Miniprotein binders against tRNA-splicing endonuclease (endA). Designs and how they scored, part 8

Target 1, 353 residues: tRNA-splicing endonuclease (endA), of Methanosarcina mazei (q8pzi1)
Amino acid sequence: MNLLKTQLKGDRVLAGKEAVAELYKTGYFGRPKDDGLELSLVEAAYLQSRGKLDIELEGKLLGFRAFFEQASLRQQNFELKYIVYKDLKERGYYVQPSAADFRVYPRGSHPGKSAAKIFVHVLSERQPLSVKLLQESVASAENVHKQFILAVVDEESDLTFYEIKSASPKGEMPEPFPAVKADATFLEDRVIAWDAEASGALYSRGFYGKMLDPERLQLSLVESLYLFSRGVIVVRDRKGKIFSFDEFVEKASEIEGSFLRKYSAYKALRDSGHVVKTGFKFGTHFRVYRKVESIEKIPHSEYLVNVIPEDYEFRLPVMSGAVRLANSVRKRMLFAVEKGEEVEYLDIGRVKM
Key: E = the ipSAE of ESMFold2; O = the ipSAE of OpenDDE; V2 = 0.75 times the mean of E and O plus 0.25 times the DockQ between their complexes.

## First folded at step 3 (miniprotein)

Design nj (from nd with W5F F12L L16I L35F Y39W)
Fold by ESMFold2-Fast, scan of step 3:
Structure nj (fold): chain B 353 residues (1-353), chain A 86 residues (1-86)
Amino acid sequence: as target 1 above (353 residues)
Amino acid sequence: STEAFRLAALALKIAIMAEQLGDHELAERVEALAFKFAWAMEKGDTSLINQALDEIAQMATNLGNQDLASRVTELANQIRDALSKG
């Protein structure tokens, strides 16, 4: 192979007509234009490192270090983008620059065979990630039937890929609660149901709460409001006064941070046919089961769920930690975005490219 | 920065919309402008950013597809607003 002569200009490296045959038609590097080939800075750096081209700037030949330094001055996050580009190329992917970062063809495919299927957005671990902008980017990718991948480069230049997609989880439970009625009392930070028959049914058939003893069921505040709103339990204070819905919400909100937000997600998940339990042992708000047949055969939960407001900004180390934890216990990480009465879900998982 | 990420996400939407065009030549032109716009954003060149946004909006208007034109114009206005806020 002949070593191609190229010229650095602006944010591009310009090559002659022979580069179209040598680089574009063989490997889909660059963009053909006006009898030549335009290479992005990351493509040029990669090809220079492979001994495929010489790069000149104003008549001076640039070595790899000199070119890399020039590229870093000409493009923000060039170093991060190069790390990601090089990794994807070394894995055998065909990669094209896009307005944001990269468009990637599926394994075993290329531009001449099929459409690109993956958008890759490159971020430093220190960059905040708006959930609203993330949802918009994911929706945009889904509109053109592409996967949205976040490539996070940490301070040691280690690379982790995350697939982010919208989700609409559906459970298989036939009814959200059994047809029972029970008196209950609001005590400290929880509710105790006193009727033995109803408590047994709520626990064994509805998978609510935890039996305190054979006749008493302890319910979380979100479980209690759900059952109270459905007329399954009547909740009293320590003096015997029955709570209204608003009085319960007020009291619970004094005890539990973001109570209404958590309740909205809990209600949505239960109404969609799931069994929902506390995720405290996993550091999440909830753990979620698609189907539970009996208390004797509790399966592993499918999802861990964190409820977040629509104006939330992820700190990437926190997001990474949550995803890693879910994966370590063989569960999916869902973020439930609370939008008043509606809840939308983002499914975030670590992927191998 | 938060604004850099926001602008990158909006630039991605413009690039995606280019793929929905029925005219392959026009789609390539819109994508080339989106790429140029992304570069200008990385450099913080407000003049080039505004020029690229105006050019993209003009091309969208010339598409004859009202939905794509309105969506591109909305995104361009969001980007201009973000830039004015810093």
Scores: ipSAE 0.000, ipTM 0.361, lowest interface PAE 13.3, mean pLDDT 82

Design nk (from na with F12W L19F Y28E W32L L35F)
Fold by ESMFold2-Fast, scan of step 3:
Structure nk (fold): chain B 353 residues (1-353), chain A 86 residues (1-86)
Amino acid sequence: as target 1 above (353 residues)
Amino acid sequence: STEAQKLRLLAWEIAEMAFELGDRELAERVALLAFKFHRAMQSGDTSLINQALDEIAQMATNLGNQDLASRVTELANQIRDALSKG
């Protein structure tokens, strides 16, 4: 039969009443409006590529290339959105435009049967992604009980999908942790606790530090400040002067980049009942355990954690690398967003659509 | 603003629900209200913003979905509070 005649107007393609029967009622393309059908630019491009419609602009028929170029001028990231839209359609999904770029219906469902399940946001791998904007998008999706998926288009036009959700990790470590008091000394780039009994309790019951011998416990700087702030240790310099909190922070910040930011995340994770250890062997700031019962029987950690500032901009290859690393060792990748005294978490994982 | 973005998404959710219930006229009205709210936010006209918020809340209530109506009302109140603080 004859191709449907449509007209490009602004950022929409307008079709007559026959398109409602042929496109909307059969495949839920577009939005019925008055006696006609209103198509988004990506829907129109997809349908034109399938030979389902002709598109005119001011009386002139546009071929696919001419329309694609017009659409690119009329919509930010049109090319990327088209690549993602086409991929989702070829996977069998029903897809509608949304504030996040797309709404996607559950497999086996459609508009008119159930609500959309997924919001999809489209980005080039070259584009920086503000963590603030990402948190806003994730919160918006979660507020309406939808999944938030980031669709990243690389320079080869290959797609990788990431599910991003807020997290509130809760550990199972008992409170209170060991009620001990230990003298400690700040030496070079580390803190050494001297009392054998207290050191043993901190190590075997609290899972802090590393025993250097039966009488000496080595603590990381974040562990030391945490224990000091809770009144568990007293930290002195080489001359015996007790550090204040601010003096410790000053000294630690000279040695360790982003010390305060890492400390905020360390404190939040410990306060929420986790055991927290260095993530160095995984290239992250921390590895995190929900529960550890014995130093002799330490399980696999549940999370890898990278701490980032609230003004952080993700470089997508770096984000992808971190997620891939966590997945390769069967752990979840958390980004801890430092907001002064508060820490918020983003759980990012690669997904298959 | 995060609250304004959440409200726009809720307005689209309301439009989707109305459409799925077969009430296409309500769906179209809600979609227009989402656009009207966006325009009001861009203008900075507090009166127009409040009018749009009231209309969106009324539409949510008319759908009979108490959870959705409550979420819209809470976001509208947060937006109004932010506007009152300049």
Scores: ipSAE 0.000, ipTM 0.136, lowest interface PAE 21.7, mean pLDDT 80

Design nl (from ne with L12F Y16W W28F F35L L39I)
Fold by ESMFold2-Fast, scan of step 3:
Structure nl (fold): chain B 353 residues (1-353), chain A 86 residues (1-86)
Amino acid sequence: as target 1 above (353 residues)
Amino acid sequence: STEAEKLEALAFEIAWMAEKLGDHELAFRVAALALKFAIAMESGDTSLINQALDEIAQMATNLGNQDLASRVTELANQIRDALSKG
């Protein structure tokens, strides 16, 4: 008979020496310890559901429901972890429980053949996810050359898998701005550049702003500060006084929240050779182009970018919506995380296991 | 603000309701709209905030749920009142 007798103890299920031959050597379940086999709670539940073992607690046999209830008391989010574990096992993966929930072996591999290549973190779709924790998890996986995947369980117990990785996007624009100089005026909520020739060059060669008429260019506040900081434009108030950098930041910050955070991302993307435009119609801060050759034939943007603070907490339906929207228009979803003067990027995409 | 957080939570409830009706695309569109609202609130741009609030209210109405539409409308009015009173 294949039915093994095991004992629930703490957050583990303990099996005798026969389980090493029947479960570990055949399917890589559990870990050998002393003369027996130590199973995680999710492994034990899965094997019990397949009729491979009996589980006792203090001499009393536990049915599947009784064991599942005990496991839920002994491990936080046990039910979510079990749903994910079962799904991965049924897809044919070899899976080892870990501190990051699961380590998964790539298709066609197992513990005896190679190292695990995937870390899977399990959470409910309604659970908030700290960007700091997410970045730490991604960095930990990348430091050991593994993929980091979020397994999100919805209310119907359906799974969606997301691959999250750090990114260093680089554009192909030959110059961040044309070699021109223009006078500009800060109005209530915008900046207008007045020089027809310079305005034309900023628009048609730099892909900045929007022409208000053939002689005048309207610039966003982040575009304006970028060009001002590079000496391309001189920005004056309505009385003709030239703004300092700090005075411009102060006034822009009165008009839009988190202006400096958005500017940091805008600056980083422009400095890395991208054309950057508003992403508002896609529900993002920016849409980003690797290369634009002509205003008459602007290609599809490669990335949608949301700028978030380091202390941001993702709401998973919002994250999922952003990723799905980007994918539906054949773009990648980047989250630009502001860290003081530096910007770090997370690339989030849906993956099929 | 607290009112903005409550409205974002309502947008998630709308997304969940759309999922239950089998309209996964609508659910994702509602989530994107919640993100637009968060961006508009962060910007402090009253025009963008009002646009996002109107789009969320219209989406709630389109789902045919009167309780949800009423809750969205009340939160939108609280946000608009706070903005107007500076």
Scores: ipSAE 0.000, ipTM 0.303, lowest interface PAE 13.3, mean pLDDT 81

Design pa (at its last look DockQ between E and O 0.01; V2 from the best seeds 0.00; counts 0 for: pae E 24.2 > 1.5, pTM E .525 < .8, off the site)
Fold by ESMFold2-Fast, scan of step 3:
Structure pa (fold): chain B 353 residues (1-353), chain A 113 residues (1-113)
Amino acid sequence: as target 1 above (353 residues)
Amino acid sequence: SPEAQKIRLLAFRIAELALELAHKARQLGDPELAREVLKLAYEIAWLLLEIQRALESGDTSLINKALDEIQKMAHELAQKATDLGNQELASRVTDLAHQIQDLMNEIHRALSG
């Protein structure tokens, strides 16, 4: 075995002209520069572990442990990046280090055949992930027509991969509500509509609420505000006083955490033609249906939706739990990011590389 | 089944409450307690998801033992929340422990029949 001799300098490992032929032209490792080859620290560690090169620092030969320790001092999160790099290489991918950790070529392709199509960002399971930074990263990848994948490393060095993309869901439900107007009362922590004909139409054609009996429809607080804002219902307190929009929001917010944020997302989904079911049946804020034709033949929902503020920080175990839940019921997991009058969506799914 | 859906809901509620409690412990200068609380809550969530899968597949052999263990862990979590002086989190964890107990009673009734 002829080992290539290389030099550790800064956050790079430098190899001579012979490495271009032996590593770059055969396996697309490193980047040709001048008459030599420049390797990233993760590439050098991988190649050293396979007996392909020797690494020196200031004239001293480094064993794998010594090099790994030096690399860890020279690059933040080197160990996590190495774990992910090694895994992707062992799966047969061609991988190039980048500012966003890795660019990955599609299966059956390489740098000389096509462009990289996947951006991989590496995180420890214990690191918080800002939704604002995540949205910026996803947008940057999508602007150059690349997939954004999050590689999460747990404390046992096991890997899980998630694809994250922006979403603009559109439903197929007709926009006009049934032409009804109902009187309703805010009772304790719920809203009850009293008119049998209007209640029946809201339930069977609009797919709102739950019938308590043939004459009474129970509405969630977000459903009630939506119907009230559309002029479909009038909501009164127990003394007969009609609520204003702001009075309803104030009262509902005392009962239900993050009410106004949930309402904004509910409104956006309904306005885009979806049927939206409230309640925590699947541990999410909403179940969302693209089309419902009959109350007697309700299809499976397309999406589970959690509403989050724009300053939210994901805890990766919680995110992973939400995605696993959606997968277990064959639905997509959407996070609705509330930004005042605008709602943006992130579609997060587990992927096998 | 309705019971499986309730278990999924409880698993995620426990994970969320543990995250809130861990964050509070960290803010009060106890990162080790925060890690212990988070670990405990994730163990509860994992056990609930295993029970949900067992119910879905018809394998119920481990269910009562796991539910007893979860109930004990939920009480420990409520005690830790109380020790941190966060009565709101303690109340939420206690409510969740009651929901777990109610679900245990429903599952036990279904299995015995």
Scores: ipSAE 0.000, ipTM 0.156, lowest interface PAE 20.6, mean pLDDT 78
Fold by ESMFold2, look of step 4:
Structure pa (fold): chain B 353 residues (1-353), chain A 113 residues (1-113)
Amino acid sequence: as target 1 above (353 residues)
Amino acid sequence: SPEAQKIRLLAFRIAELALELAHKARQLGDPELAREVLKLAYEIAWLLLEIQRALESGDTSLINKALDEIQKMAHELAQKATDLGNQELASRVTDLAHQIQDLMNEIHRALSG
């Protein structure tokens, strides 16, 4: 009986000054304006669905369906934004629509108590996600000490929330490699180090490769180039000729796709004190250990890492699959973004709101 | 592909025997022999892997050349083990040479049909 009358104008819904007391002061809906209250389209749809107001357009009262259709015409991705807004409100959050889709207050807080701590961006699973634009959005949020959350709406309107943050992973290994020198041979798709003492040190103290037997060590191509570039091993072809750096890269690139990009991330992770191994059984480029103390006591790795170029666009179902797998095995998923000579990391994890 | 798996296993075994022989040569104060043995083992391992690649491409000329070289080097390795006086190691090298020869005969027969 006697619901607040409002007017749909443009991409906003306008209410009189009585709405400030009934909606803004009680629930922080909308923004007070000159002698009234201005509501976003998602706020208006939510309040209408809860029986809090009536909406008119050019003198005609709009039911929920009619208003929803009008809002869809007036705002891109309105349906997705409404689904996310409604979900967050039902979970008990205070939510302010804004330029970054939504500003969200921590549970137990509201605009009169604290600042919003969370920026939520809304995407359909069908929409591409530019890594470059994502990095800028995350950096902007972190510059003002806010959490960045991506809300992904799938084709069945189910929601998954991801926290995305920049990372600077640092390991605790005391040295990048043991002080040894060894001859190695480039065979088909890997490198073999032949000297028993050097191989043992590389394996048991540096945690490189996998022992073929008690005396010989198999190294991956990225492991080999890293050790070779540091003068730890000399890599020869079958006729005894020593590879140059460029010759190694050329040969390895014929065998392994994106070899140099993977090497750049491998090098960055090793140089920052990590142990880095293949992530093949997890469907990723690497699995990464913050610290390994001995070969007899190997901890679980902390990160799974995929390496991507800076112009990469995520296919969200693929990203979601990688993040789900990492979560299922209690690991964090890092995306190493190649930026010229440097690597920058995005930590993407599923979160419960 | 089954032949490729066997080739990788044989390359692993020949590297094992070469390390054992090189270790023995160093213990007897003959580091030059140890280097020669390792060089032979590297060449045999490379040629076994070249046969694996050639099976995928079907180039009979490369396979025949690789088979001939491997057989020559296997005999040389067995002779060096015998000259070193290590009967157990020499026997193991001879067994490996026979296994290489048998596998090469299988590959040669398959490529001719």
Scores: ipSAE 0.000, ipTM 0.090, lowest interface PAE 24.2, mean pLDDT 80
Fold by OpenDDE base, look of step 4:
Structure pa (fold): chain B 353 residues (1-353), chain A 113 residues (1-113)
Amino acid sequence: as target 1 above (353 residues)
Amino acid sequence: SPEAQKIRLLAFRIAELALELAHKARQLGDPELAREVLKLAYEIAWLLLEIQRALESGDTSLINKALDEIQKMAHELAQKATDLGNQELASRVTDLAHQIQDLMNEIHRALSG
């Protein structure tokens, strides 16, 4: 087979008219431009590795190594993008370079037969990932009915793929809390409800807190503010003075620096019909249940939830660890992004490509 | 940069609309039109990526030319959608073209200040 003669120009490889028929019409490589074909650097490297291209720079033929080095100088993260591109191609996907690094077609489909189903963004595990950027990318993909996949390349060039989705979790609890009232005291770091009947109801029907004894319920700070704001509990200090909401928030924020952020997510989840418990044992803020029938038959939680600020930057190893942990216990990892009084959710899960 | 991110998003949207249009062209028995649509989509997406790189590198000398070409190709794509009787897609492409223009105006303002 005669090698196609091509030229490296800038951050592209230019091929002649023959390449349109041989590479684009059959393999959907590159883009037709004028009477020729323009290849991305990753496509060109792949095709060169397959013995399909001769690539020249300033009249000199570049071997695979020399081309790869030149491409790395010309395109940021070229080597990472090439690793992912090659892997996806070897898995039998049609892959096209795009603004989000790659568009991927379902197996057995190609450009023009159907729309691409997947956007793949490539990152090194060492690169920070802005939550804002991630949300925008996910929203953009979803707006066009595509999946967003993050391809993470580690230091050993191993690939891990994550599907990232917008989530709007809905619970199925009939009521967020029982129709009871209790007096409660804010101690040092916890709130105790004193009424035995109300405490029992909050625990057994509302799934709030933990019973200290048959008469007394211990509430977390977020549970307490949630119940207090709804008139279910009255919270007093150790001297018997009733807290205002502001005084409660202030005191709680002194104990937990991210209390308000954590509370926003707690409130949103409870208001959407979930049971919310601490995720401390899982290294997360919350474990979340769609439905709990009884305190004796608590199902496995479906979600783990971490609450993050709008300006958060993911460290990919930390994110990966959280997702891996959640998946190992058959849970999904949700990141609750605080946007003032509103909370948006990202569902991050490992996928096989 | 925030602008670079917006450019990426727009590149995705226009490329996806073009793929949808190309699919419709094939369903209507016009594979050649489908190829032309795909060509336009790829060209637009590529130019947007070039603009993004230009912004990241600080070399803005080609941005205006790339933008003019994008607008031209977007209008051509919208016209092809109209010719196929797909007014919805034409409208969506036109809306994206406007968004690209708005973003470019934003970039120019940011670079001039």
Scores: ipSAE 0.000, ipTM 0.137, lowest interface PAE 20.5, mean pLDDT 86
ESMFold2 (binder alone), look of step 4: mean pLDDT 71; pTM 0.640

Design pb (from pa, 14 letters changed)
Fold by ESMFold2-Fast, scan of step 3:
Structure pb (fold): chain B 353 residues (1-353), chain A 113 residues (1-113)
Amino acid sequence: as target 1 above (353 residues)
Amino acid sequence: SPEAQKILKLAYEIAWLALRLARKAQELGDPELAEEVRLLAFEIAELLLEIQRALESGDTSLINKALDEIQKMAHELAQKATDLGNQELASRVTDLAHQIQDLMNEIHRALSG
């Protein structure tokens, strides 16, 4: 077949009517317009690299390097978008350029068979990612029933794909709060509960804390405030004075950085029926269980949770590290976005395209 | 891998020991200490299973933290085992804790080499 002649104009490459039959109807490249075909810069670069077309600018034929340089001047992040586009095309996907970088058709489908089901956003690994903008993008995709995927390009031009979803995790744990209040004491950086009946119930039925002996339960600060706020325990200082809620928060915040933020997430997860334990061994704030029936047979946790503020900016290597961590231990990675009394969750997982 | 198989075997041995300790608590007359040892053994077994899965997945970025935690708990288990009323059981728990420590050192060396 003869090479198609095209013209670079603005941020588009224009081809004649012959290209509609040869590129659009066979491979769904470009957009038919004005009795011809309009190609995006990434489509034109890909097709030029495959020997399917010649590109002219002001009467002069451009080789691949010259065209690539022109495209880079005409489109922000062209190089990154081309790397992602080429990769997806070589994997056999049908891909259409969009304002959100790309729309991708599910494997085994194409534009003539169904609507695109995947939005792909392209980022450099060194680019900061606002959690607010991320949540807005994910919500936009979910509102039209599409998957949202980040394509992250590293300094070696290698690609990693992440699927991001909003989440509303729900557990299946009852809340077995005892009717009798237990006395507890704030000691240094922890709280000790002294009532044997209540301690046993909290530990064996609610999976709170760690038993120091049959009569004494050691509670973390977030566990303590949760139980205190529900009237299950009464927390005193070493001199016997009962803490108010605000006094407890002030003291705990002096000991533990981001205490109130972590407490908001802890409370939300417990209120939604989960068992919540420290995630320290995984480098996260929490590990979370949907259902625990017995202390003798604790299952593997379903989620690892990091709590972040709503103005947080992800550093992509840190996000990648957290996701790899969760995947390596067969858990889901949740980021709990703290908004005062409200908590919203993002479920981030690596995907193979 | 040979390391993964050793970890899996050891995790099952620890889980079995935890069940035996729960059964023995009634016989030893020190149910409090036996329960504490049982819970430590269970937690060690869970961490070993997490390491086994990480090794199989090929992502070992956090395995060093889990190894350090297991070694610390194995040391604690060995110390608490000496306080058990049954000398035979105490000896067996101590031997198992030492096996855990040795295996963790081998895995750490293999991952660092």
Scores: ipSAE 0.000, ipTM 0.087, lowest interface PAE 26.8, mean pLDDT 79

Design pc (from pa, 17 letters changed)
Fold by ESMFold2-Fast, scan of step 3:
Structure pc (fold): chain B 353 residues (1-353), chain A 113 residues (1-113)
Amino acid sequence: as target 1 above (353 residues)
Amino acid sequence: SPEAQKIERLAWRIAALAFKLALKAQELGDPELAERVEALALEIAYLLEKIQRALESGDTSLINKALDEIQKMAHELAQKATDLGNQELASRVTDLAHQIQDLMNEIHRALSG
């Protein structure tokens, strides 16, 4: 038995008093209301597929296909939400529909035992994802001490889960930076420091740049501006004129797209005690190290970092590719969101449910 | 506009080819080349997103620079793959470079028409 009669009304399915005992108290489906039970469309479809209930619309009995078609007309992204709901239920989770799509209880827990710990937001891989909206959603979840997960459904209905966290990375590098002064020249698209002793100290103790030879250090443009702003180097043009901060930014910005945004992120990471390496080895803007003790014993970097503007819209394949790249080299992917002089971080990783 | 939609579709197609090549490189068992191909795929995706935003904002000065950079990266990786003796990866990267050039020519024609 257990076959209950229910009625489709609006974006919900209404069941009688018997459903409270058979569905809510046993499996925590739906929400008790008045003398009956309200089921979401995804819950009703799942239960109908399991032979647990019949659904009527205006006196007409709906088979699974007919109900699924009706639900799709009544709820945006119903098909995607059903795919995710079914997957989570088959994995043994207790799931509550919510305004943010789903609230999920941890493995081995249920509504009667503890609070839901996970918010799940469902997206098609083709749907653009605003960084502003993403940050708002993550902050909302974190403010109530819940994990935020994106469930991304691809064209083949394959499902991938991503955990997204705000991050405040803290390095463990000691201060101050090397107490050296170096003269440097802006040449073409790079900065060269000429003093052997200062270059050696910047490289071996500060982990800046790359030695071109035993006497000369090549610095990236963001490293150069950081060291210049701290009074560690003086940067001159080929005619010996010293750059001002604004003159350096103007010249560097012509050479490097989004230079000032990358500089803001570089500065924030260095100021928070990290070693930051630049270059194209991993196709990201930076590799970031929490602590480096010696140039001879450089550990694996903890993070790959891409700097993005606050009005950025993720294409989900790009996000997925970045996360996959970081995982393939055993690092975490951080997106540094530039907001003027302030930088905020999103930590994105693939998770198994 | 229809031109913007066409350019967006071409950008997605280039990104898909780059990600497909990255997955193939992992299967070929060369971790260093796989890492570089994945880095190239990510950089291509990032530059294509910049191209789309530049087109939407009307700042076309960045489009040609980004397209040229993508092309140079693809050719550099093809040479590196050849130098390391991975003939299948070198062939795949060369094919990708030609496909990127073809798509870049289509984007240029859309911008010019």
Scores: ipSAE 0.000, ipTM 0.185, lowest interface PAE 14.2, mean pLDDT 77

